# Designs tried in a protein design chat: VH-VL binders against q8ixk2r445to577. Part 73

Target 1, 133 residues: q8ixk2r445to577
Amino acid sequence: FFGMLQNKGLTDYCFDYNPPDENQIVGHQVILYLCHGMGQNQFFEYTSQKEIRYNTHQPEGCIAVEAGMDTLIMHLCEETAPENQKFILQEDGSLFHEQSKKCVQAARKESSDSFVPLLRDCTNSDHQKWFFK

## First folded at step 17 (VH-VL)

Design t76
Fold by OpenDDE, second read of step 17:
Structure t76 (fold): chain C 133 residues (1-133), chain A 121 residues (1-121), chain B 111 residues (1-111)
Amino acid sequence: as target 1 above (133 residues)
Amino acid sequence: QVQLVQSGAEVKKPGASVKVSCKASGYTFTSYWMNWVRQAPGQGLEWIGEIHPSDSETWLDQKFKDRVTITVDKSTSTAYMELSSLRSEDTAVYYCAREGKYYLSYAMDYWGQGTLVTVSS
Amino acid sequence: EIVLTQSPATLSLSPGERATLSCRASQSVSWYDISYMHWFQQKPGQPPKLLIHDASNRATGVPSRFSGSGSGTDFTLTISSLEPEDFAVYFCQQAYSTPYTFGGGTKVEIK
């Protein structure tokens, strides 16, 4: 699966990554933004290694969850996907992070009108369901 | 004005298939989800599934995942719901309903007139 | 799935009286300040008609005597003063999670 990774509950919002330097793509937080499909900042791929890859030029980035964090941070992809980069896109649309045993949920930033994907306890919520478009 | 016009009543035998159509007009067909909901005689409402006409993204109740196919024809602004392996319990009025989801507000605001599907031996 | 329980099943009232209908969800259907609960009115031989969307917003053309309130798991539809045309079945519906589900309905009938 590849393309825009769109949230079901928070309609018309997609995973978005826009690093300050296109040649230094790691270390920043993935956010949610209105789906526009322009450029590469909304193009992701779900791989057979259960990675969510930021599909740009080499080196490729993979979404990771750092210890103690609930945010999605871009790391470099590795030959063998590390545990903190493994996600399961379930049949029901839920996006499950294996290591944390949590689901990716569209969330509102505190005191902000912005949105971000955060790890949360898995619940029956369309805000935890995602699909590629 | 928004209108959803469904196909006529159907009478089927058990094991057969039925395909109900819902023709939309009065709005941009590809900008709203189309839902299918049924209602058995004297009973409540049961959601079957939904489809987004722009790309045919579809969500179904797992209860129907093996028997229901929802499709659209963008050229005619028509949505379809096909139910196979019909059972007597499938006897119901089937509705299509438009749902907007684009401004943090969701509601099935326009409904078709309904299509009665009767399954009997 | 999220189960919606409506109460009472039947409400017998006279025109001019206040009607209070309840809908309880098995889990929260609210996301921050948005409650994905809707109310429909259905009369015999007709499709459901949207009355209230997102817990408290009257749909277009819906009289002011209809109002909705609630958040989380508990929602209420109120008809301040029943009109003859208001005697019908009312359904709540959650759009918080697929599969979308409806309550069993409350029949508002004339006493």
Scores: ipSAE 0.794, ipTM 0.922, lowest interface PAE 0.7, mean pLDDT 94

Design t77
Fold by OpenDDE, second read of step 17:
Structure t77 (fold): chain C 133 residues (1-133), chain A 121 residues (1-121), chain B 111 residues (1-111)
Amino acid sequence: as target 1 above (133 residues)
Amino acid sequence: QVQLVQSGAEVKKPGASVKVSCKASGYTFTSYWMNWVRQAPGQGLEWIGEIHPSDSETWLDQKFKDRVTITVDKSTSTAYMELSSLRSEDTAVYYCAREGKYYLSYAMDYWGQGTLVTVSS
Amino acid sequence: EIVLTQSPATLSLSPGERATLSCRASQSVSWYDLSYMNWFQQKPGQPPKLLIHDASNRATGVPSRFSGSGSGTDFTLTISSLEPEDFAVYFCQQSYSTPYTFGGGTKVEIK
């Protein structure tokens, strides 16, 4: 699967990554932004290694969860996907992070009109369901 | 004005298939989800599934995952619900209903008139 | 799935009286400041009619005597003063998670 990774509950919002330097793509947080399909900021790929790859430039970035964090951070992809980069996109649309045993949920930032994907306890919320468009 | 007009009543034998249509007008067809809901005689409402006409993204109740196919024809602004392997328990009025989300509303605000599907031997 | 329990099953009242209908969800249907609960009115031989969306917003054309409230798991539909045309079945429905589900309904009948 590839393309825009769109949230079901938070309609018209997609995974978005826009690093300050296109040649240094790691270390920043993935956010949610209105789906626009323009440029490379919203193009992701779900791979057979269970990675969510930011498929724009080489080296490719893969979404990771750092220890103790609930945010999605861009890391470099590795030949063998590390545990903190493994996700399961379920048939029901839920996006499950294997290591944390939590689901990716569209969330609103505190005191903000901005949104981000966060790890949360798995529910059946449409805000935890995702699809590629 | 928003209108959803469904196809006419159907009488089917067990094991057959039925395909109900829902023609939408009065709004941008590709901007709203189209839901299918059924109601057995004298019973409550049961959600079957929904589809987004823009890309045919579809969500179904697991109960129907093997028997229901929801599709759209954007050129005619028509949604379809096909139910196969019909059983007597499938006898119900089937409704289509549009639903917006987030920027619109999380509610099925307009409904078709319903299509009675009777399954009997 | 989220189970919605409506109470009472039947409510017998006279025109002019206040009707209070309850809908309880098996889990929260709220997301921050939004509650994904809707109320429908259905009369015999007709499709459901949307009354309230997102817990407390009256749909277009719905009289002011209808109001919705609640968050989390507990929601209420109130009809401040029943009109003859208000005697019908009322359903709550959650749009928080698929499969979307409806309550069993409350029949508001004339006493």
Scores: ipSAE 0.786, ipTM 0.921, lowest interface PAE 0.7, mean pLDDT 94

Design t78
Fold by OpenDDE, second read of step 17:
Structure t78 (fold): chain C 133 residues (1-133), chain A 121 residues (1-121), chain B 111 residues (1-111)
Amino acid sequence: as target 1 above (133 residues)
Amino acid sequence: QVQLVQSGAEVKKPGASVKVSCKASGYTFTSYWMNWVRQAPGQGLEWIGEIHPSDSETWLDQKFKDRVTITVDKSTSTAYMELSSLRSEDTAVYYCAREGKYYLSYAMDYWGQGTLVTVSS
Amino acid sequence: EIVLTQSPATLSLSPGERATLSCRASQSVSWFDLSYMHWFQQKPGQPPKLLIHDASNRATGVPSRFSGSGSGTDFTLTISSLEPEDFAVYFCQQSYSTPYTFGGGTKVEIK
């Protein structure tokens, strides 16, 4: 699966990554932004290694969850996907992070009109359902 | 103006299949989710599933996962709902309904006129 | 699935009276400040008509006598002063989670 990774509950919002330097793509937080499909900042791929790859030029980035964090941070992809980069996009649309045993949920930043994907306990919410467009 | 026009009433035998159509006009067909909802005589409303016409992304109630197929024809702006292995309990008026966007959510704001499907031996 | 329970099942009132309809969800259908609950009106032989979306927003063309309120699990549709054309069945529906579900409906009938 590849393309825009769109949230079902948070209508018309997609995974978005826009690093300050296109040649230094790691270390920043993945956010949610209105789906526009322009450029590379909304193009992701779900791989056979259970990675969510930020599909740009080499080196490729893969979404990771750092210890103690609930945010999605871009790391470099590795030959063998590390545990903190493994996700399961399930049939029901939920995006499950194997290591944390949590689901990716569209969330609103406090005191902000901005949105981000966060790890949360898995619930029956369309805000935890995702699909590629 | 937004309009959803559905196909005519159907009479089927148990075990048969039925395919209901919903032709959309007055808006960009590929930009809105299309829902299917049914209502048995004198009963409430039951959601069947939805499809996004742009890429045919589909969500179904698990109750119908083995019997319902929702499709679209973008060239004619028509959505279809096919229900197989029909039972008497499937007798109902079947509606298509567009979900319009309202800020951060969708609501079924336009409905077809409904299609009566009668299943009887 | 999220179960929606509407009450009362039937509401008998006269024109000009206030109607209060309840819809209770088996779990919260709110996300921050948004509630994914909608209200529909249905008359015999017609499809449902959207009245209120997102708990408290009147759909286009809906008279001001209709209002919605609530959050979390408890929602209310209010008709401030019933008009003859308002006697119908009203359904609540949640879009918080698939499968989407409807309440059993409240029939507002003339006394």
Scores: ipSAE 0.772, ipTM 0.921, lowest interface PAE 0.7, mean pLDDT 95

Design t79
Fold by OpenDDE, second read of step 17:
Structure t79 (fold): chain C 133 residues (1-133), chain A 121 residues (1-121), chain B 111 residues (1-111)
Amino acid sequence: as target 1 above (133 residues)
Amino acid sequence: QVQLVQSGAEVKKPGASVKVSCKASGYTFTSYWMNWVRQAPGQGLEWIGEIHPSDSETWLDQKFKDRVTITVDKSTSTAYMELSSLRSEDTAVYYCAREGKYYLSYAMDYWGQGTLVTVSS
Amino acid sequence: EIVLTQSPATLSLSPGERATLSCRASESVSWYDISYMHWFQQKPGQPPKLLIHDASNRATGVPSRFSGSGSGTDFTLTISSLEPEDFAVYFCQQSYSTPYTFGGGTKVEIK
């Protein structure tokens, strides 16, 4: 699966990554932004290694969850996907992070109109359901 | 003006299949989710599933996952709901309903006139 | 699935009276400040008509006598002063979680 990774519950919002330096793509947080399909900042791929890759250019970035965090941070993809980069996109649309045993949920940043994907306890909320567009 | 016009009433035998159509007009067909909802006589409303016409992304109630197929024809702005292995309990008025877009949500703001499907031996 | 329970099942009132309809969800249907609860009006032989979306927003063309309130699990549809054309069945519906679900409906009938 590849393309825009869109949230079911948060209408018309997609995974979005826009690093300040295109040659240094790691270390920043993945956010949610209105799906626009323009450029490369909303192009992701779900791989057979259960990675969510920021599939724009080499080296490729893979979404990771750092220890103690609930945010999704871009790391470099590894030859063998590390545990903190493994996700299961389930048939029901839920995006499950294997290591943390949590689901990716569309969330609202405090005191802002900005949105981010966060790890939360798994629920049936459509805000935890995702599909590629 | 937004309009959803559904196909006519159907009478089917148990075990048969039925395919109901919903022709949309007055808006960009490929930009809005289309829902299917049914209502048995004198009963409440039951959501069947929805489809996004742009790429046919589909969500179904698991109750119908083995019997319902929702499709679209973008060239005619028509959505379809096919229900197979019909049972008497499938007797109902079937509605298509468009979900309008709001700030961060959808709501079924326009409905077809409904299609009565009667299943009887 | 999220179960929606409407009460009362039947509400008998006279024109001009205030109608208060309840819809309770088995679990929260709110996400931050947004409640994914909607209200529909249905008359015999007609499809449902959207009245209120997202708990408290009147749909286009809906008279001001209709209002919605609530968050979390408890929601209310109020008709401040019933008009003859308001006697119908009203359904709540949540879009917080698929499968979408409807309440059993409240029939507002003339006393």
Scores: ipSAE 0.867, ipTM 0.944, lowest interface PAE 0.5, mean pLDDT 96
Fold by OpenDDE, look of step 17:
Structure t79 (fold): chain C 133 residues (1-133), chain A 121 residues (1-121), chain B 111 residues (1-111)
Amino acid sequence: as target 1 above (133 residues)
Amino acid sequence: QVQLVQSGAEVKKPGASVKVSCKASGYTFTSYWMNWVRQAPGQGLEWIGEIHPSDSETWLDQKFKDRVTITVDKSTSTAYMELSSLRSEDTAVYYCAREGKYYLSYAMDYWGQGTLVTVSS
Amino acid sequence: EIVLTQSPATLSLSPGERATLSCRASESVSWYDISYMHWFQQKPGQPPKLLIHDASNRATGVPSRFSGSGSGTDFTLTISSLEPEDFAVYFCQQSYSTPYTFGGGTKVEIK
């Protein structure tokens, strides 16, 4: 699966990654932004290693969850996907993070009109359902 | 103006298949989700599934997963719902309904006139 | 799936009276300040018509006598003063979780 990773519940919002420096793509938070399909900021790939890759640049980035965090942060991909980079995109659309045993949910950023994907307890909410487009 | 025009009434035998069409006009067909909903006589509304015409992304109620196929023809701005292995309990009026876009949400704002599908021996 | 329970099943009123319809969800259908609950009106032989979207927003062309309120699991559709054309069946519907589900409906009939 590849393309824009769009949320079902949050209308027209997709995974978005825009690092300040194109030559240093790791260490920043993945956000949600209106799906536009322009450029490379919204292109992701779900791999057989259960990674969500941001592969518009080399070396390739993979979404990871750092210890104690609920945010999605870009790390470098590894030959063998580390545990904190493994996600299961399930048939029902839920995006399950294996290590934390939580689901990725579209969330509202505090005191803002911005949105981010956060790890939350798994629910039936469409805000926890995702599809590639 | 937005219009959804559905195909005519169908009479089928148990075990047969039916394919209902929904022709959309008055808006950009590929920009809005299309839903299928049915209503048995004198009963409530039951959501079947939805499709996005741009790429045919489809979401179905698990109840219908093995019997329903939702498709679109972008060239004619037409959505289709095919239901196979028909049973008497499938007798209902079937509606297509467009989901309008609202702030951070969708709502079925325009509906077809409905298609009666009667399943009887 | 989320189950929506509407009450009462039937509401008998006269023109000019206030109608209050309830819809209760088996679980919350709200996400922050947005409630993914919608109301439809249906008359015999016609498809449903969207009245209220997102709990409290009137759809285009819907008279001001229709209003919606609620959040979480409890929602209300109010018709401030019934007009003859308002006697119909009203359904609530949630879009918080697929599969989308409808309430059983409330029939507003003339007394």
Scores: ipSAE 0.901, ipTM 0.952, lowest interface PAE 0.5, mean pLDDT 96
Fold by ESMFold2, fold request of step 18:
Order: structure tokens, then C-alpha cells, then sequence
Structure t79 (fold): chain C 133 residues (1-133), chain A 121 residues (1-121), chain B 111 residues (1-111)
């Protein structure tokens, strides 16, 4: 799958990656932003290795969750996908992180109007359902 | 000005299929989810599924998964729902309903007039 | 699947009276401060009409006598002073998780 990765629960919100230093793609958090498809920030690929790749930049970034954490952070993609970079996009739309056994959920950052994807215990909420657009 | 106009009533025999159309006007068809909901005579409402016209992304109630096909034609701003292997318990009014966009949510704010499908032997 | 239970099944009242309709969900339909519960009015031979979205927000053109409240699992639709045109069936509906579901309805009828 390739395109914008959209949340079913929130009105028109997509995965977005906008690192503060465009020359250092690694180590920053993935956010949710209004879907627009402009520039490079909202295009991702789901690969046969179960990666979510940020493909508009070289070297390519792959979304990871570090052990014990719940935030989605950009790492460099590797020839063989590390365990913390493996996600299963299931038929019910859930995005399951294999290593942690948790699902990606749209979450509110503090009590603001800013949103991020975070790992949470898996539920059937539309906030844990995702699709490529 | 948003308007959803559905195809006319149908009478079918068990085992047949029916295809209901829903023509949209007065808004950007490709920007809003379209839902299908049915109501058996004297009964409550039952959600069937929804489709996003921009990319045909589709979500269905599991109980209909093997018998329902939901599609769109972007050039005519028309949604379709086809229900196959009809049974007498499928006798109902079938509605299309657009989901409007609200703060962090969607709600079915405009409905078609309904299409009565009668299944009898 | 989230089951919505409405009560009472029938509410017999006179014009000018207050109507209070209840909807209980089998599990929470709230995400942070947003509740994904909606209310519809339906008259015979007509499609449903959206009254309240997200528990408490009045839809466009809906009179101010209609109000909604609640969060989590318990929700209420209130009609502060019934008008003749308000005698109808009212449904609650959740959009928290697919499949979306409706309550069984409350018929508000003239006493």
C-alpha cells in the first residue's frame, strides 16, 4: 500500500512527518495532521516486510517504537526489518505493533488540538482503524 | 441544497439480487462518506456499510460481508448497493446517508428518501 | 458490537410537556472529551433526520427546545416543551466503532 495513511475516527487526519532538521530524518516523532497530500510529509509505504516507510526522502525512514515506549519515532530502514519496526495492518483496519502487542491509536497531545499516533491496548475503536488513501 | 435521490421500489423473489442507486447533488461527492442503512417494516435501523467515493474505501457490517457490494460512480456522483441471495427477512426500506464532517467526528446529516425492497415468494 | 438500549419504549405526553429520552451503550462511546452518540427523529414514511450530533451539538435548523447530554455510556435527549410536530420516533446511534448501531427507538406519542 502507498499514499496517505488516514485515521477512520478523526475527521480527515493522516500520518505526517515533519522533522525540525530536514537533514536529520531520524529520531523525531510521527504526528497526525489534516490530510492534504502536499509536499513530502504525508506519503508512506507499507512494505512486504511489515514496515511503514517514509519514502520521499533518502535515506528512507521506517517507523519504529522503542522498547517500553508508546511513541512512533522515525528510524533508518534496514535491509532486514528490525522487530520494533514491524506493524501488521489487519483487515479490520487495526495497525498492530508485533513486538509490543499493541495497536496504533489516534491520541490527543495533552488537552490541545494537536494529535499523534500512540500505542495503546488494542480495541475496536475507530480511532485504532487506519487505511491508505 | 444537499440532495440524495434513490432509485424506485423493487419486488424480488428469494435468491435474486437487487441494486439500489443513490444520486448525490449539492456537495463535493468525493469528499464525504456514503452510508447504507436499512429498516424492516415496523423495525429499527440497521447499518449495512459505508464507502468513501474518492478511493472506494469500504467498511461493512460482518453480517452482510458475503452478500453486499457497495460501489460508486464518480462521474455521475452516484453510489450503489447490491444485495445478493435475497431472503424474505431482507424486506426493508434501504437508505443512503451522507456523513457530514464535524469536530473530530462524522454524523449522518443527509438521507435519501429510501427504497422499498420487497422479497416474497 | 455496541448495543444501544433506549428507554422508555413509549412516552405518552401532551403538547407543552417536557420529554426525557434515555440511551445506554453497552460500552463507552467516548474518546477523550468527544462522545460519538447521535440522535435522530423519524416520522412515518420519512427518512431519519439528524437532531443532535456528538451527544450535545444541535444539527442545523433544529429548534432550541431539543438538547442532548451525557458521556461514556449514558445519554439523554430532552425536548423542553413538546410541539405538535415533535410526536415521532427517536433513535440514538453510535459512531465510535464499526459496525455502527442504533437503539431500538422511543416513540413519543400524544396522550
Amino acid sequence: as target 1 above (133 residues)
Amino acid sequence: QVQLVQSGAEVKKPGASVKVSCKASGYTFTSYWMNWVRQAPGQGLEWIGEIHPSDSETWLDQKFKDRVTITVDKSTSTAYMELSSLRSEDTAVYYCAREGKYYLSYAMDYWGQGTLVTVSS
Amino acid sequence: EIVLTQSPATLSLSPGERATLSCRASESVSWYDISYMHWFQQKPGQPPKLLIHDASNRATGVPSRFSGSGSGTDFTLTISSLEPEDFAVYFCQQSYSTPYTFGGGTKVEIK
Scores: ipSAE 0.823, ipTM 0.928, lowest interface PAE 0.8, mean pLDDT 93
Fold by ESMFold2, fold request of step 18:
Structure t79 (fold): chain C 133 residues (1-133), chain A 121 residues (1-121), chain B 111 residues (1-111)
Amino acid sequence: as target 1 above (133 residues)
Amino acid sequence: QVQLVQSGAEVKKPGASVKVSCKASGYTFTSYWMNWVRQAPGQGLEWIGEIHPSDSETWLDQKFKDRVTITVDKSTSTAYMELSSLRSEDTAVYYCAREGKYYLSYAMDYWGQGTLVTVSS
Amino acid sequence: EIVLTQSPATLSLSPGERATLSCRASESVSWYDISYMHWFQQKPGQPPKLLIHDASNRATGVPSRFSGSGSGTDFTLTISSLEPEDFAVYFCQQSYSTPYTFGGGTKVEIK
């Protein structure tokens, strides 16, 4: 699948990657932003290796969660996907992180109007349901 | 001046199928989820599923998954719900309902007039 | 799936009286400070009409005598002073988790 990765629960929010330096794409957090499809920030590919790739730029980025963490951050893609970069987009819309055995959920940063995807214990909440648009 | 106009009442025999239409006007059809909800006579409301007309993304109650098909025709701004293998307990008024967009949520703010489907031998 | 239980099933009151309707969810329908609970009014032969979205927000054109409150699993619709046009059936509905579900309804009728 390729396109915008949209959350079911929030009104028109999508995965978004907006690194401070467009020439250094690794090490920053993936966010949720209103879906717009403009520029390069909201286009991702779900690959046969179970990666979520940010591949509108070279070198390509792959979303990862480091051991013991809950934040989705950008790493460089590797020829063979590391375990911390593997996600299963299930038929019920859940986005399961294999290594941690947790699901991606839309979350609010503190009490702000800023939102991010984070790993949480899996539930059936629409905030843990995702689809490509 | 959002309006949802549904097709007329239908009488069906057990085992048949029914296809209900819902023609939308007064808003951008492809920007809002369209839901289907039914209500058996004298009873409560039951959600069937929803579709987003822009890409046909569809979410269904598992209870109906094998018997219901929800589709759209963008060119006529019309949503359809087809229910197959009808049983007497499928006798109900079937509603289409648009979900409006609110802060971090959706809510069914406009409803069609309803379509009575009667399943009788 | 989330079961919504409304009480009472029937509320017999006179115009001018206060109506209090309850809806209890089998699990929380709240995400942070947002509660995905909605209230509808339905009169015979008519489709449901949205009254309250997200627990406490009145829909456009809904009179101020209607108010909603609650979070988590317990929600209330209040009609502060019943008018003749308020005698109807009221349903709660959650949109926290598909499949979306409705309560069984509370009929508000003239005593």
Scores: ipSAE 0.832, ipTM 0.930, lowest interface PAE 0.8, mean pLDDT 93
Fold by OpenDDE, fold request of step 18:
Structure t79 (fold): chain C 133 residues (1-133), chain A 121 residues (1-121), chain B 111 residues (1-111)
Amino acid sequence: as target 1 above (133 residues)
Amino acid sequence: QVQLVQSGAEVKKPGASVKVSCKASGYTFTSYWMNWVRQAPGQGLEWIGEIHPSDSETWLDQKFKDRVTITVDKSTSTAYMELSSLRSEDTAVYYCAREGKYYLSYAMDYWGQGTLVTVSS
Amino acid sequence: EIVLTQSPATLSLSPGERATLSCRASESVSWYDISYMHWFQQKPGQPPKLLIHDASNRATGVPSRFSGSGSGTDFTLTISSLEPEDFAVYFCQQSYSTPYTFGGGTKVEIK
């Protein structure tokens, strides 16, 4: 699966990553932004290693969850995907993070009109359901 | 003005299939989700599924996953709902309904006139 | 799935009276300040008509006598003063979680 990763519940919002320096793409948080289908900042790939890969840049980035955090941060992809980079895109659309046992939910950023994907306890909310477009 | 015009009433035998059409006009067909909802005689409303015409992304109630196929024809701005292995319990008025866009949400704001599907031996 | 329970099943009133309809969800249908609950009006032989979206917003062309309120699991549709054309069946519907579900309906009939 590849393309824009869109949320079911949050109308027309997609995973978005735009690092300040394209020569150093890691260390920043993945956000949600209106799906526009332009550029490379909304293109992701779900791989056989269960990675969500940001492969429009070299070296390639993979979304990771750091210890004790609930945000999605871009790390470098590794030959063997580390545990904190493994996600299961389930049949019902839920995006499950294996290590934390939590689901990725579209959330409103605190004191802001912006949105971010955050790890939350798994629910039936469409805000935890995602699909590639 | 937004209009959804559905195909005519159908009478089917158990085990047969039915395909209902919904022709949309008055808006950009490929920009809005299209839902299918049914209503048995004298009963409430039951959501079947929805499709986004731009790429045919489809979400179904799992109870229908093996019997329902929702499709679109972008060239004619028409959505289709096909239900197979019909049973008497499938007798109902079937509606198509467009989901309007609101701030961070959707709601079924325009409905077709409905298509009565009668299943009887 | 989220189960929506409407009450009462039937409401018998006269024109000019206030109607209060309840819809209770088996679990919350709210995300922050947005409640994914909608209200529809249906008359015999017609499709449902959207009245209220997102708990409290009147759809286009809906008279001001219709209002919606609530959050979480409890929602209310109010008709401040019934007009003859308001006697119909009213359904609540949640779009918080697929599969979308409807309440059983409340029939507002003339006394």
Scores: ipSAE 0.927, ipTM 0.960, lowest interface PAE 0.5, mean pLDDT 96

